# VH-VL binders against Protein TIC 22, chloroplastic (TIC22): the designs that were tried, part 16

Target 1, 202 residues: Protein TIC 22, chloroplastic (TIC22), of Pisum sativum (Garden pea) (Lathyrus oleraceus) (q9zst9)
Amino acid sequence: ATLTPNHVAKSLAGTSVYTVSNSDNEFVLMSDAEGAKSIGLLCFRQEDAEAFLAQVRSRKKEFRGGAKVVPITLDQVYMLKVEGIAFRFLPDPVQIKNALELRAANRGSFDGVPVFQSDLLVVKKKNKRYCPVYFSKEDLEYELSKVSRSSKGVGVSQHIMVGSFEDVLKKMELSEKSSGWEDLVFIPPGKKHSQHMQEVIA
Below, E stands for the ipSAE of ESMFold2; O stands for the ipSAE of OpenDDE; V2 stands for 0.75 times the mean of E and O plus 0.25 times the DockQ between their complexes.

## First folded at step 5 (VH-VL)

Design d39 (framework fv_teclistamab; at its last look DockQ between E and O 0.53; V2 from the best seeds 0.00; counts 0 for: pae E 15.2 > 2)
Fold by ESMFold2, look of step 6:
Structure d39 (fold): chain C 202 residues (1-202), chain A 122 residues (1-122), chain B 108 residues (1-108)
Amino acid sequence: as target 1 above (202 residues)
Amino acid sequence: QLQLQESGPGLVKPSETLSLTCTVSGGSISSYSYYWGWIRQPPGKGLEWIGRIYYSGSTYYNPSLKSRVTISVDTSKNQFSLKLSSVTAADTAVYYCARLEYYDTSGWFDPWGQGTLVTVSS
Amino acid sequence: SYVLTQPPSVSVAPGQTARITCGGNNIGSESVHWYQQPPGQAPVVVVYYDSDRPSGIPERFSGSNSGNTATLTISRVEAGDEAVYYCQVWDSSSDHYVFGGGTKLTVL
């Protein structure tokens, strides 16, 4: 048996993204790049969602200011995606820049939402292993500086791997239990992994 | 149940390249949680770590062997491999593959394959 | 390179306690792992991280680590405990995995 949607959703607990809702608390949808369907926009930065709100208000003059930016957790987003609702992420531009710098010799662009992980950072709690996966490279670098002296300065990036959040989710969905993919936990920006694991690990 | 199985030639001539494959079953080699390692044991002697690989392709080798060792991974086949070049009789050993459990900047090997004897002789 | 020193052999009567040592300079600052290798078989981890026990390993296997010595303790030794035992660390100063020379436990 593959990992269940609830297991994948639990690994995403606590990470918020931002979108715009109307006065009826419905998500404001946009046309995709081809104009073929309506999709929700999910911003990793609140200020990007505020910019989207301003665009919605400007383009919809009949919109009387009932629209607002709302937070939504990634576990909730994942469960809605299981229900067939389509979303598009707008990543933090700083993290895109970080991802491109790590792949300087490989690709000229980075597709998807960057996530960062290090083989030096695997956490054991309640006799279970957890592999923290970060949305912020800076947060990972901070944690590495406490664990390894060789990670300081120019050497820190050689211990950091970058991937696509979307690809990681797909891999988790296709993986068998006891494969190790059940050990992942995603760390919200600006949070220490130890504090986050205390909050989400029962 | 996760199992590891070594395969490859049991006899290798001096100066040639020793080549082994470890097949992982009952689990995925693409786990974020684990490394995959090679260890050897000359007959009647102790254990010597050779190297390890992460599923991304990131490798780390025993410095005494680094110039002759290549470890690679094929995630599509759920396998990883060892090549040891320019072998001599001193490379005769039982070769084990093992999963490396990694926790809080330390690691240990669990489980191990059954091992395969490779003899270097003409 | 970091060196781990084990006695070549230890003999103990059934029902008694065996203590197998692993000596290293300031080994108490490292995390020590212990393997049992029965004759003709692959090693099996019996203690990891100094004193933690994998599920399925009897409580009579225990470990400690301080100063320059780590110790694997096997209480109420049985004939089936006869094997070679290895200690192992990850040596962060050289970034590689180091095994002790092994200790053959004989049950008299």
Scores: ipSAE 0.000, ipTM 0.473, lowest interface PAE 15.2, mean pLDDT 82
Fold by ESMFold2-Fast, scan of step 5:
Structure d39 (fold): chain C 202 residues (1-202), chain A 122 residues (1-122), chain B 108 residues (1-108)
Amino acid sequence: as target 1 above (202 residues)
Amino acid sequence: QLQLQESGPGLVKPSETLSLTCTVSGGSISSYSYYWGWIRQPPGKGLEWIGRIYYSGSTYYNPSLKSRVTISVDTSKNQFSLKLSSVTAADTAVYYCARLEYYDTSGWFDPWGQGTLVTVSS
Amino acid sequence: SYVLTQPPSVSVAPGQTARITCGGNNIGSESVHWYQQPPGQAPVVVVYYDSDRPSGIPERFSGSNSGNTATLTISRVEAGDEAVYYCQVWDSSSDHYVFGGGTKLTVL
């Protein structure tokens, strides 16, 4: 038995991303690279969505007046994706820099939204195992600073792994129960896993 | 059903390198919440941990074996492998691979492969 | 190096309770895991994290851990319980997994 959409959505609760809506509270869509279909843009930083809104307003008459930046949570985004709406994420550039440094990439780009996790951070809450996955490398580093001395023997940075959020979601969708992929929980930027799990995992 | 299967030569000459591979089926070695490890058991004796590996390639080794042991992972083949160099008769044992389930820093081995006997003899 | 001490053997009659001890300095502050190894077979975890049971392990198997001694308790012992039992902890000071020497349970 694979993970349900509801299970995947619950792992994403509490993380806000930012989009642009028109005066009718509808997403402002853009064409893909082929010009063939409409996709929504979701920014991990509010300031990036504000910049996008400003550019759209300057270029297109139809966005006069009521267009605005609105927050939407990743669990809501995921359910809209399940219903067939396509999105493109604009990651936090600080986290792109962090991902490239961890992969020792001397040139090029990171494809997708970087996420960070550690083998040293698998925790128990409400009689269940959880593996926190962070959108902020700095938040993970803070948590690892609290791990026992024995687990830090080889240096903390060697225990930080980077992946693509989009690839992780796909792996969760295709995984069998008891594979370990059901254990993931995504941690919003600026939060400790203990705080987030207390709020989301009742 | 998650299964682990050891493979490799059952006879190794003294001073050579013992090489074993563990093939994982029914599950993914790339899962974030598990380690993968090797344990051995000399005939008529107890269990001795050799080492563990994470899908990233990060390893921890038994301090008494550390200078001779290398564990590696091949996520594309869903396999991990053990190399033990400079073997002697004392390295004759049944070698097990196992998944290591954990939370916090403590962990337990579940499931285990069936084990493979490696004899060190000329 | 951390050392776990187990008695080499324990004998019990069918239907009685077997108690297998695992001694270690301040072991009550560690998490103890227990394995059953029937003759000629690979080990199987029977108790983990002191007292939790994996799916498929009978309620007759239970564990406790306090002070300097962890104990595996097998109630209403059956002939099929005859095996060598190993305790195991993570030694945080040397970063390794330590097994006890094993206890052979004989069902008379």
Scores: ipSAE 0.549, ipTM 0.811, lowest interface PAE 2.2, mean pLDDT 86
Fold by OpenDDE, look of step 6:
Structure d39 (fold): chain C 202 residues (1-202), chain A 122 residues (1-122), chain B 108 residues (1-108)
Amino acid sequence: as target 1 above (202 residues)
Amino acid sequence: QLQLQESGPGLVKPSETLSLTCTVSGGSISSYSYYWGWIRQPPGKGLEWIGRIYYSGSTYYNPSLKSRVTISVDTSKNQFSLKLSSVTAADTAVYYCARLEYYDTSGWFDPWGQGTLVTVSS
Amino acid sequence: SYVLTQPPSVSVAPGQTARITCGGNNIGSESVHWYQQPPGQAPVVVVYYDSDRPSGIPERFSGSNSGNTATLTISRVEAGDEAVYYCQVWDSSSDHYVFGGGTKLTVL
């Protein structure tokens, strides 16, 4: 049995991304690389969304007035995806760098939005398993410093797993029973683990 | 129900490479919250952890065996494998594959395969 | 290296309570897992995360962990409980899964 859309959406609760909307609060869409499909751009940084807005204003006269950057939560985004809206995420360059460093393979590029997790940060509360997934390496490292005797450095990095957010979502959607994918909880950037987990478990 | 089964030669000559495969059934090896491990037990002795692998291919090995151990995963076949090079009589053992789970800062193995005896002999 | 110390053997009469200890420096701060290994069989987890019990394992099996000692308690011991029992931890200082030496439980 695969996870329900609602379950996946719940796991994404609390994380905000940014996009550009028109005066009618509709997403400004862009053409994909092939020009065949319109997709919404979602940015993990507000400044990236601002840059996108500037581009939109420069290219499309109809958006010179009324277009604005708006926040949207990932659970909302996911539900829109379920409804058939296609999105592309623009990741934080800092996190891309972090991901590349951890993979020790200079592949020159990272596809997708990096997410970080550690087997040392899995928790059990009220007889339920929770696997935190972080959008920020720094946030994860902070949590690891609380549970690991290892000081900041090579030792800690060995316990950090890196994947793409897009891949994780896909796997969640295709997950089988007891695969562990159902236990994921995405930690919003800058939010304390303890606070977010309390909200999720409550 | 998740099941693990070890397979490979039961006899290996000294200095050669021991090769085993663990076939996982009743569930996907592409699990986010689980790792896959190898443990061995010499005859009449206790348990020794060899290493673990993630579905992505990330590995961690017993420091005492690190230089000789290679663990790999094949998600398409739902298998993961063990290679132990330069074997000696000391490597004679029942070899187990197992799923590895974690809570907080600790992990445990469940379930285990039935194990396969590998004897190192000339 | 981190070492887990178990008594080599424990003997109990049927119906009595067996206690198997696992000693380690500040083991109470670690999560301890216990395995049962019947003769000629693979190990099976009987207690995990100090005191949690997998489905299918009888309530007679319980675990505790404090200070420098973890304990597996088997109440109302049966002949079928005769096995070697292992404790296990993750040692974060060495990044190693460590097993105890095992305790042979004999049912008299």
Scores: ipSAE 0.396, ipTM 0.791, lowest interface PAE 1.5, mean pLDDT 90
ESMFold2 (binder alone), look of step 6: mean pLDDT 92; pTM 0.943

Design d40 (framework fv_teclistamab)
Fold by ESMFold2-Fast, scan of step 5:
Structure d40 (fold): chain C 202 residues (1-202), chain A 122 residues (1-122), chain B 108 residues (1-108)
Amino acid sequence: as target 1 above (202 residues)
Amino acid sequence: QLQLQESGPGLVKPSETLSLTCTVSGGSISYSTYYWGWIRQPPGKGLEWIGSIYYSGSTYYNPSLKSRVTISVDTSKNQFSLKLSSVTAADTAVYYCARLEYYDSSGWFDPWGQGTLVTVSS
Amino acid sequence: SYVLTQPPSVSVAPGQTARITCGGNNIGSKSVHWYQQPPGQAPVVVVYYDSDRPSGIPERFSGSNSGNTATLTISRVEAGDEAVYYCQVWDSSSDHYVFGGGTKLTVL
């Protein structure tokens, strides 16, 4: 059996992203790259959403009176996606730089939102196995500095894997139980896995 | 159901390289949150861990064997392999592959392959 | 290197309780896993993380771990329980999976 939407949503609980809403509390949507769908913009940095708001206000008079930046959690975003609403993510450029450095290839750009995980960080909570996935490489590096001796020094980066959030999420949706995908928990930027798991795992 | 099966030559000459492959069926090595390991057992003796690998290529080796051991993974074939160089009669053993389940850096092996006997003899 | 000490053999009568010990310095701070190896077969895990049981393993198998000794307890022993039992830990200071020497359980 594949992972349920509720399971996927639970893995995303607690991570805030930022969008722009109008005075009626409706999300500001735009056309996708193909011009076929209305799409919402979600920023991982509040300042990027504020910059987008400034552009929206300058271009469109209807948003000048009551448009605002609104936080929304990724589990809420995922449930809206299940209901048919499309979103595009704007990643943190620091994390894009981190992802490119880890891939050690001089070619191209990173497609999607970078996420980081380590084979050295798989944890137990209430007799259940969890693999934390980080939106911030720096947060993962901090946690790895606290694990066993072999994680120290030049060896640390070889235990960090980078993927795209969109690809990971898609693979979770297609995966069966016992595959290991059910063990993933996304860690909000600025949080430790122990702090986050204490708050969201019952 | 997840199953592991060892394969490779059952006889290796002293000073040569022992090569074994473990084929995983009923589950995927690609992006699994598990390590995959090799354990051996000389006739009439106990279990000795050789090493373990993550699908990314990250490895841990038994310090006493580290200079002779290489473990690799081939995710396209759903296999991982062991090479043990410069073998002697002391390397005669049943060789097992196994999945390594873990959290907080503490791991246990489940399931195990059936094992394959490798004899080092001229 | 970290060493796990097991008695080489334990004998019990059918229906009685067998206790197999695994000694190690401060082993209570580590997680202990136990394997059953019947003659001529691959090992199977019977207890993991000190006291948890995999699905399919009877409740007769239980474990404990404190101080310098971990113990595998097999209640209401059956002839089919004859096997060599191994304890195992991860030693984080050396990045090493350490097995005990094994205990042969004989049901007489």
Scores: ipSAE 0.305, ipTM 0.680, lowest interface PAE 3.0, mean pLDDT 85

Design d41 (framework fv_teclistamab)
Fold by ESMFold2-Fast, scan of step 5:
Structure d41 (fold): chain C 202 residues (1-202), chain A 122 residues (1-122), chain B 108 residues (1-108)
Amino acid sequence: as target 1 above (202 residues)
Amino acid sequence: QLQLQESGPGLVKPSETLSLTCTVSGGSIFSGSYYWGWIRQPPGKGLEWIGSIYYSGSTYYNPSLKSRVTISVDTSKNQFSLKLSSVTAADTAVYYCARLEYYDSSGWFDPWGQGTLVTVSS
Amino acid sequence: SYVLTQPPSVSVAPGQTARITCGGNNIGSKSVHWYQQPPGQAPVVVVYYDSDRPSGIPERFSGSNSGNTATLTISRVEAGDEAVYYCQVWDSSSDHYVFGGGTKLTVL
């Protein structure tokens, strides 16, 4: 048995991304360059969504009266994707830079939203194991600085694994009971895992 | 039910390489939150940790054995393996494979394989 | 290298309480795990993270850890509890999983 959509959605609770809606509360969609497919844009930074709104307003005067930046949580996004709605994520460029540095390759591009995890960071909450996955490398590095295994100048970066958010979700969806992938929980940017676990873990 | 089973030669000659494989059934070693480890026990003596591996290939080895130990993982076969080089009679022991559960920088072993006796003798 | 010290043996009558100690420098700052190894069998974890019990382990098994001594307590001891018990910690300074020497529990 694989993980249910509700289980995957629960692991994503508490992380906000930003999109642009019109006066009818509908997503402002963009066309795929390969065709006329409509795709919603989700930004990890509010300022990027605000920049997108400004571009939309400058090109289409019809949007000036009621278009706005709105937050939406990743668990809500995931349920909409399960229902067949297509989205494109715009990652934080700082995290793209971090991912490229960890892969020891500056010639390649990074596809998808960077996420970071460590084999040194698995936490217990209410008699259950959780493996935090971070959208911010800096947040993970802060937590690792408190881990006794990382003390005395051992390079913490060698214990940081980088992946794409989209690929991690696929692995969770395919995971079997007791595989360990069901233990993942995504940590919102700027939050410590202990703070986030208090808010979302029963 | 998750089960681990050791396999490999029960007799190894001095100076040769001891090679064992652990086959995992009822679960997968492809995991984001577990290590997989080797522990040994010489006849009549206590437990000694040899090393542990993450599905990505990241390893920790017992410092006293590090120069002789290699642990590898084969996720396609659901197996992980131990090689211990330059063996002597002191390496005669029951060898266990085990899953390593951990959080907050501390780990414990659960479940364990049944163990396999390896005798180093000419 | 970090060393865990256990008494080689402890004897107890059925129905009484057995206490098995694990000594280590500042062990109270580490998380201690306990294994039961019946004769000729693989070890089984009975207490982990100082005082937590795995599913299926009776509540009469408990643990504590403070200062320089961790203790496994087995109340209402039964003949089936006869085994060698090992404590174990992670030593971060050497990246080493350290086991104690083991304590043989004899049920009289």
Scores: ipSAE 0.191, ipTM 0.656, lowest interface PAE 4.1, mean pLDDT 84

Design d42 (framework fv_teclistamab)
Fold by ESMFold2-Fast, scan of step 5:
Structure d42 (fold): chain C 202 residues (1-202), chain A 122 residues (1-122), chain B 108 residues (1-108)
Amino acid sequence: as target 1 above (202 residues)
Amino acid sequence: QLQLQESGPGLVKPSETLSLTCTVSGGSISSTSYYWGWIRQPPGKGLEWIGSIWYSGSTYYNPSLKSRVTISVDTSKNQFSLKLSSVTAADTAVYYCARLEYYDSSGWFDPWGQGTLVTVSS
Amino acid sequence: SYVLTQPPSVSVAPGQTARITCGGNNIGSKSVHWYQQPPGQAPVVVVYYDSDRPSGIPERFSGSNSGNTATLTISRVEAGDEAVYYCQVWDSSSDHYVFGGGTKLTVL
């Protein structure tokens, strides 16, 4: 047996993303480039969602009254995705730059939402093992600055792995319970793993 | 269920390179949650850690073996491999592969492969 | 380099309690793991992180760790417990996993 949707959703608890809703609390959907599908836009930065709302209001006058930016947590997003709702993520451009920098590529592009992990950060909470996955490279670097004991602190960036959030979720969905993918927990931007785990893991 | 299986030549000549592969089944080697390691045991002696690898290719080697050891991972085949160069009779041992679980900069090996005997002899 | 010291052998009668020690400088500040290796078989972890037990390992197996000595305790010993037992720690100063020399448990 593979990891359940509830297990995957639990690993995503506490991370907010931003979307636009109408006055009836329904998502404002955008069309696929070909107009073939309706897709919800989820922004990692509130200001990006506000810019999208301003654009919608300027072109659709009916949205000026009552349309608003609303936060939604990634665990809620994941459960909606399981129910068949399609979403597109708009990443934080600072984290895109960080991902390219780690790969020694300050030019070019990164596909998907960057996430960061380190082999030096695997933590124990309530007698269970967890591997933090960070949406912010700066947050991971801060934690690594405190964990010089397992490495002499030289070449800390060599212990940071960058991946795509979408690819990580796909691997979790395809993995069996004994795979170790069940140990992942996603850390919201601006939070320490200890603080986040205290809030979402009883 | 997760299982590990060693494979490779059981006889290696002195001064040559010992090469072994560990095949992982019932689980993925590309997990960020584990290292994958090699441990050996000379006949009648104790256990000696050789080295461990994270799926990214990052390695830790036993300091006494570091100059002769290379561990690599092939995520497409769900395998990881050991190369030990310039072997001598002292390298005769049963070689085990194992998954390394860890947190807080300490780890333990679970599960282990069945082990494969490698004899260094001319 | 860090060294773990184990007695080479321990003998107990069936039903008694066996205690296997693992000595190391300030070992109480480290996490100790214990492996059971029956003759001709691969090792199996029986205690990890000083005192935690893997699923499937009887509660007769327990561990403790303080000061300069860690101890694996096996209560109500059975003939099937005969094996060599190894302790193991991570040594952060040299970045390696250190095993003790092993203790042969004989059940008389």
Scores: ipSAE 0.179, ipTM 0.679, lowest interface PAE 4.5, mean pLDDT 84

Design e01 (from u19 with light chain D28G S92D S93T; framework fv_ustekinumab)
Fold by ESMFold2-Fast, scan of step 5:
Structure e01 (fold): chain C 202 residues (1-202), chain A 123 residues (1-123), chain B 107 residues (1-107)
Amino acid sequence: as target 1 above (202 residues)
Amino acid sequence: EVQLVQSGAEVKKPGESLKISCKGSGYSFTSYWLGWVRQMPGKGLDWIGIIYPGDSDTRYSPSFQGQVTMSVDKSITTAYLQWNSLKASDTAMYYCARGEYSYGFWEGTFDYWGQGTLVTVSS
Amino acid sequence: DIQMTQSPSSLSASVGDRVTITCRASQGISSYLAWYQQKPEKAPKSLIYAASSLQSGVPSRFSGSGSGTDFTLTISSLQPEDFATYYCQQYDTYPLTFGQGTKLEIK
């Protein structure tokens, strides 16, 4: 038995991404590479969604009257994905740069949304283990700085691992009960570790 | 306890096919990467590749890409390393090993190793 | 590919000695380095990951240090069971690469 959709969704709660909706509160969709499927665009930066809206408005007058950038949380996105709606993520380019710099294994390009993890930050509360996964390398580095007094810069990067959000999510979905994958919690950008963990384990 | 049990020694001739196995137990097989490492007689360790059993995602060393195939059978928690046509230079001990720290990120180090399968290829 | 060079290739030591083995990467690998111990006719055993983190069950006489390109494995007081071949391994970039090994022999 694999992890339930509700469990996976709960691990994604609190992280906002940005999409474009029309005046009827419908997603503005784009075609995939084959042109055969409609997909929604989800941006990790509000400014990227605003740039997409401006591009759409420059080409189609029908979107000028009521189209707007709207936030949606990743747990809501995941439940829509479970119901058959396809999405494409546009990552924060700062985090793409961070992923490429941290590991030479990610050289040239990074496909998907970068996420960062360290085994030094495992949290145990209510007789349960929680493993935070960060969308922001800087947020993870801030938390790691608290566990090492010598960590002005160089030492902090030593325990950071990089992965693709899509790959982690896929493997999490395929995991068996008691595998440890149920311990993962995704940390929203800019949110303190302790603050988010208190909300998840409440 | 975590255990990786490999198939027995093989003696083959050049050009023959071979498939060796590595059976995992005591852990969630589909949640950890599994790697293969070659050790030629009297030599050091050479990384062949790593496979994630949950989705069969693979990473091969360039020197082994096209020379060998990694696969898994999740129903019996077993990984395989296969050659279509063996060469004398394939004579070596072959180890399987569990990737340390699963979760998709944590491949690259190995925490538990199988006992090894000795493969001898001679004419 | 990143080349891993170990020195010395072999060394002889006595029980109780402090032993140092070095490993040098051909380019920077941060702390993405592991150490393994292999006894004759046995599979390798994991000792250290992330350059300095000791594996569960490994005696405290083993320690690792270094970052970037230069790394050291130290055994502070050599025991009879420590005579083995030691390998470093980088996991910063694919392909994963091992050093050629350092054989630790009884003096």
Scores: ipSAE 0.205, ipTM 0.700, lowest interface PAE 5.0, mean pLDDT 84

Design e06 (from u21 with heavy chain W105Y L106S S107G; framework fv_ustekinumab)
Fold by ESMFold2-Fast, scan of step 5:
Structure e06 (fold): chain C 202 residues (1-202), chain A 122 residues (1-122), chain B 107 residues (1-107)
Amino acid sequence: as target 1 above (202 residues)
Amino acid sequence: EVQLVQSGAEVKKPGESLKISCKGSGYSFTSYWLGWVRQMPGKGLDWIGIIYPGDSDTRYSPSFQGQVTMSVDKSITTAYLQWNSLKASDTAMYYCARHVRYFDYSGYFDYWGQGTLVTVSS
Amino acid sequence: DIQMTQSPSSLSASVGDRVTITCRASQGISSYLAWYQQKPEKAPKSLIYAASSLQSGVPSRFSGSGSGTDFTLTISSLQPEDFATYYCQQYDTYPLTFGQGTKLEIK
């Protein structure tokens, strides 16, 4: 069977993103690239959401005093997406730079939110295997420096793979149970996987 | 230096059992998945499956599920591919390769063994 | 399963030539594509991953490009040791699938 929405949401628990809400606690929507659809903007940096709020306030009287930056966790975002709400992510530009460098032959832009994984990092908890996926390349590099002598003797970036969060999420949604995609767990920026997994896994 | 060394060529009759091996060295054997790929004479590459040596977890291509068994002995950093009853259609070169996981079970192969030729004839 | 189709199935080229091999996926695979080189009677060797990232130790004359469904492997100045069959492989969707191969003959 396909992975349940609750399973996918649980893999996303603990990661905060930032959006802008109006005085009625409704998401402030923006147009998609074609201008044909209204979507909610989610920023991985609070600073980016605050900049968006400032821009919105300068244009619309109704956002003055009542509009605010609101944190929301990715598991909550995912459940809203399951209910039919569309979102667009604004990634951390530092991680965009990291993703482009890892591709080694960068002649274009990176599409989506970069996430990082290593074949050298698999964690076992309560008779189950977990594969951490990082929103921060630097966090993964720190963990890899502690894992093996081969990682220390060779550039750790050789063992780091980069993908799009949106693509990974889509593949998890389409995957059958026992395919292995259920082993993924997303690590919030600034956290160690051991700390995060202790908080979200009983 | 990463190296995968496979067992030597095998000549078998239909119905016989066979177990071929792939020994890893120069890296942490339990930190990487290991894959098997078949190449029939004059044909291209055909993915069999991957195994995680740390816990012996396996993922098979649907075409090979039930036809072969992958296993490992991590104490001697060796992976195995086994048939209980060989068929003439199993005649092929078999490669093991280190699997670089790109988000769980999707990935490519970075280092390959030299291959084991298996010939099954009546 | 995602079908990978390579073009041409074979080609002949002279030392010093620029050679281009293409690979098409039956559906979008983003940049989840690898290229392998296999010389006669030898194991495949990894050349490129993530469509354009060169494997460590591979000569700089090899390069890869493309995204989505259309991908290209280029050898900027063909050398005698490049005589081989080249395979693309998608790793976007399980099960993993290879192209049928492109045989490169030096003449």
Scores: ipSAE 0.018, ipTM 0.551, lowest interface PAE 4.6, mean pLDDT 83

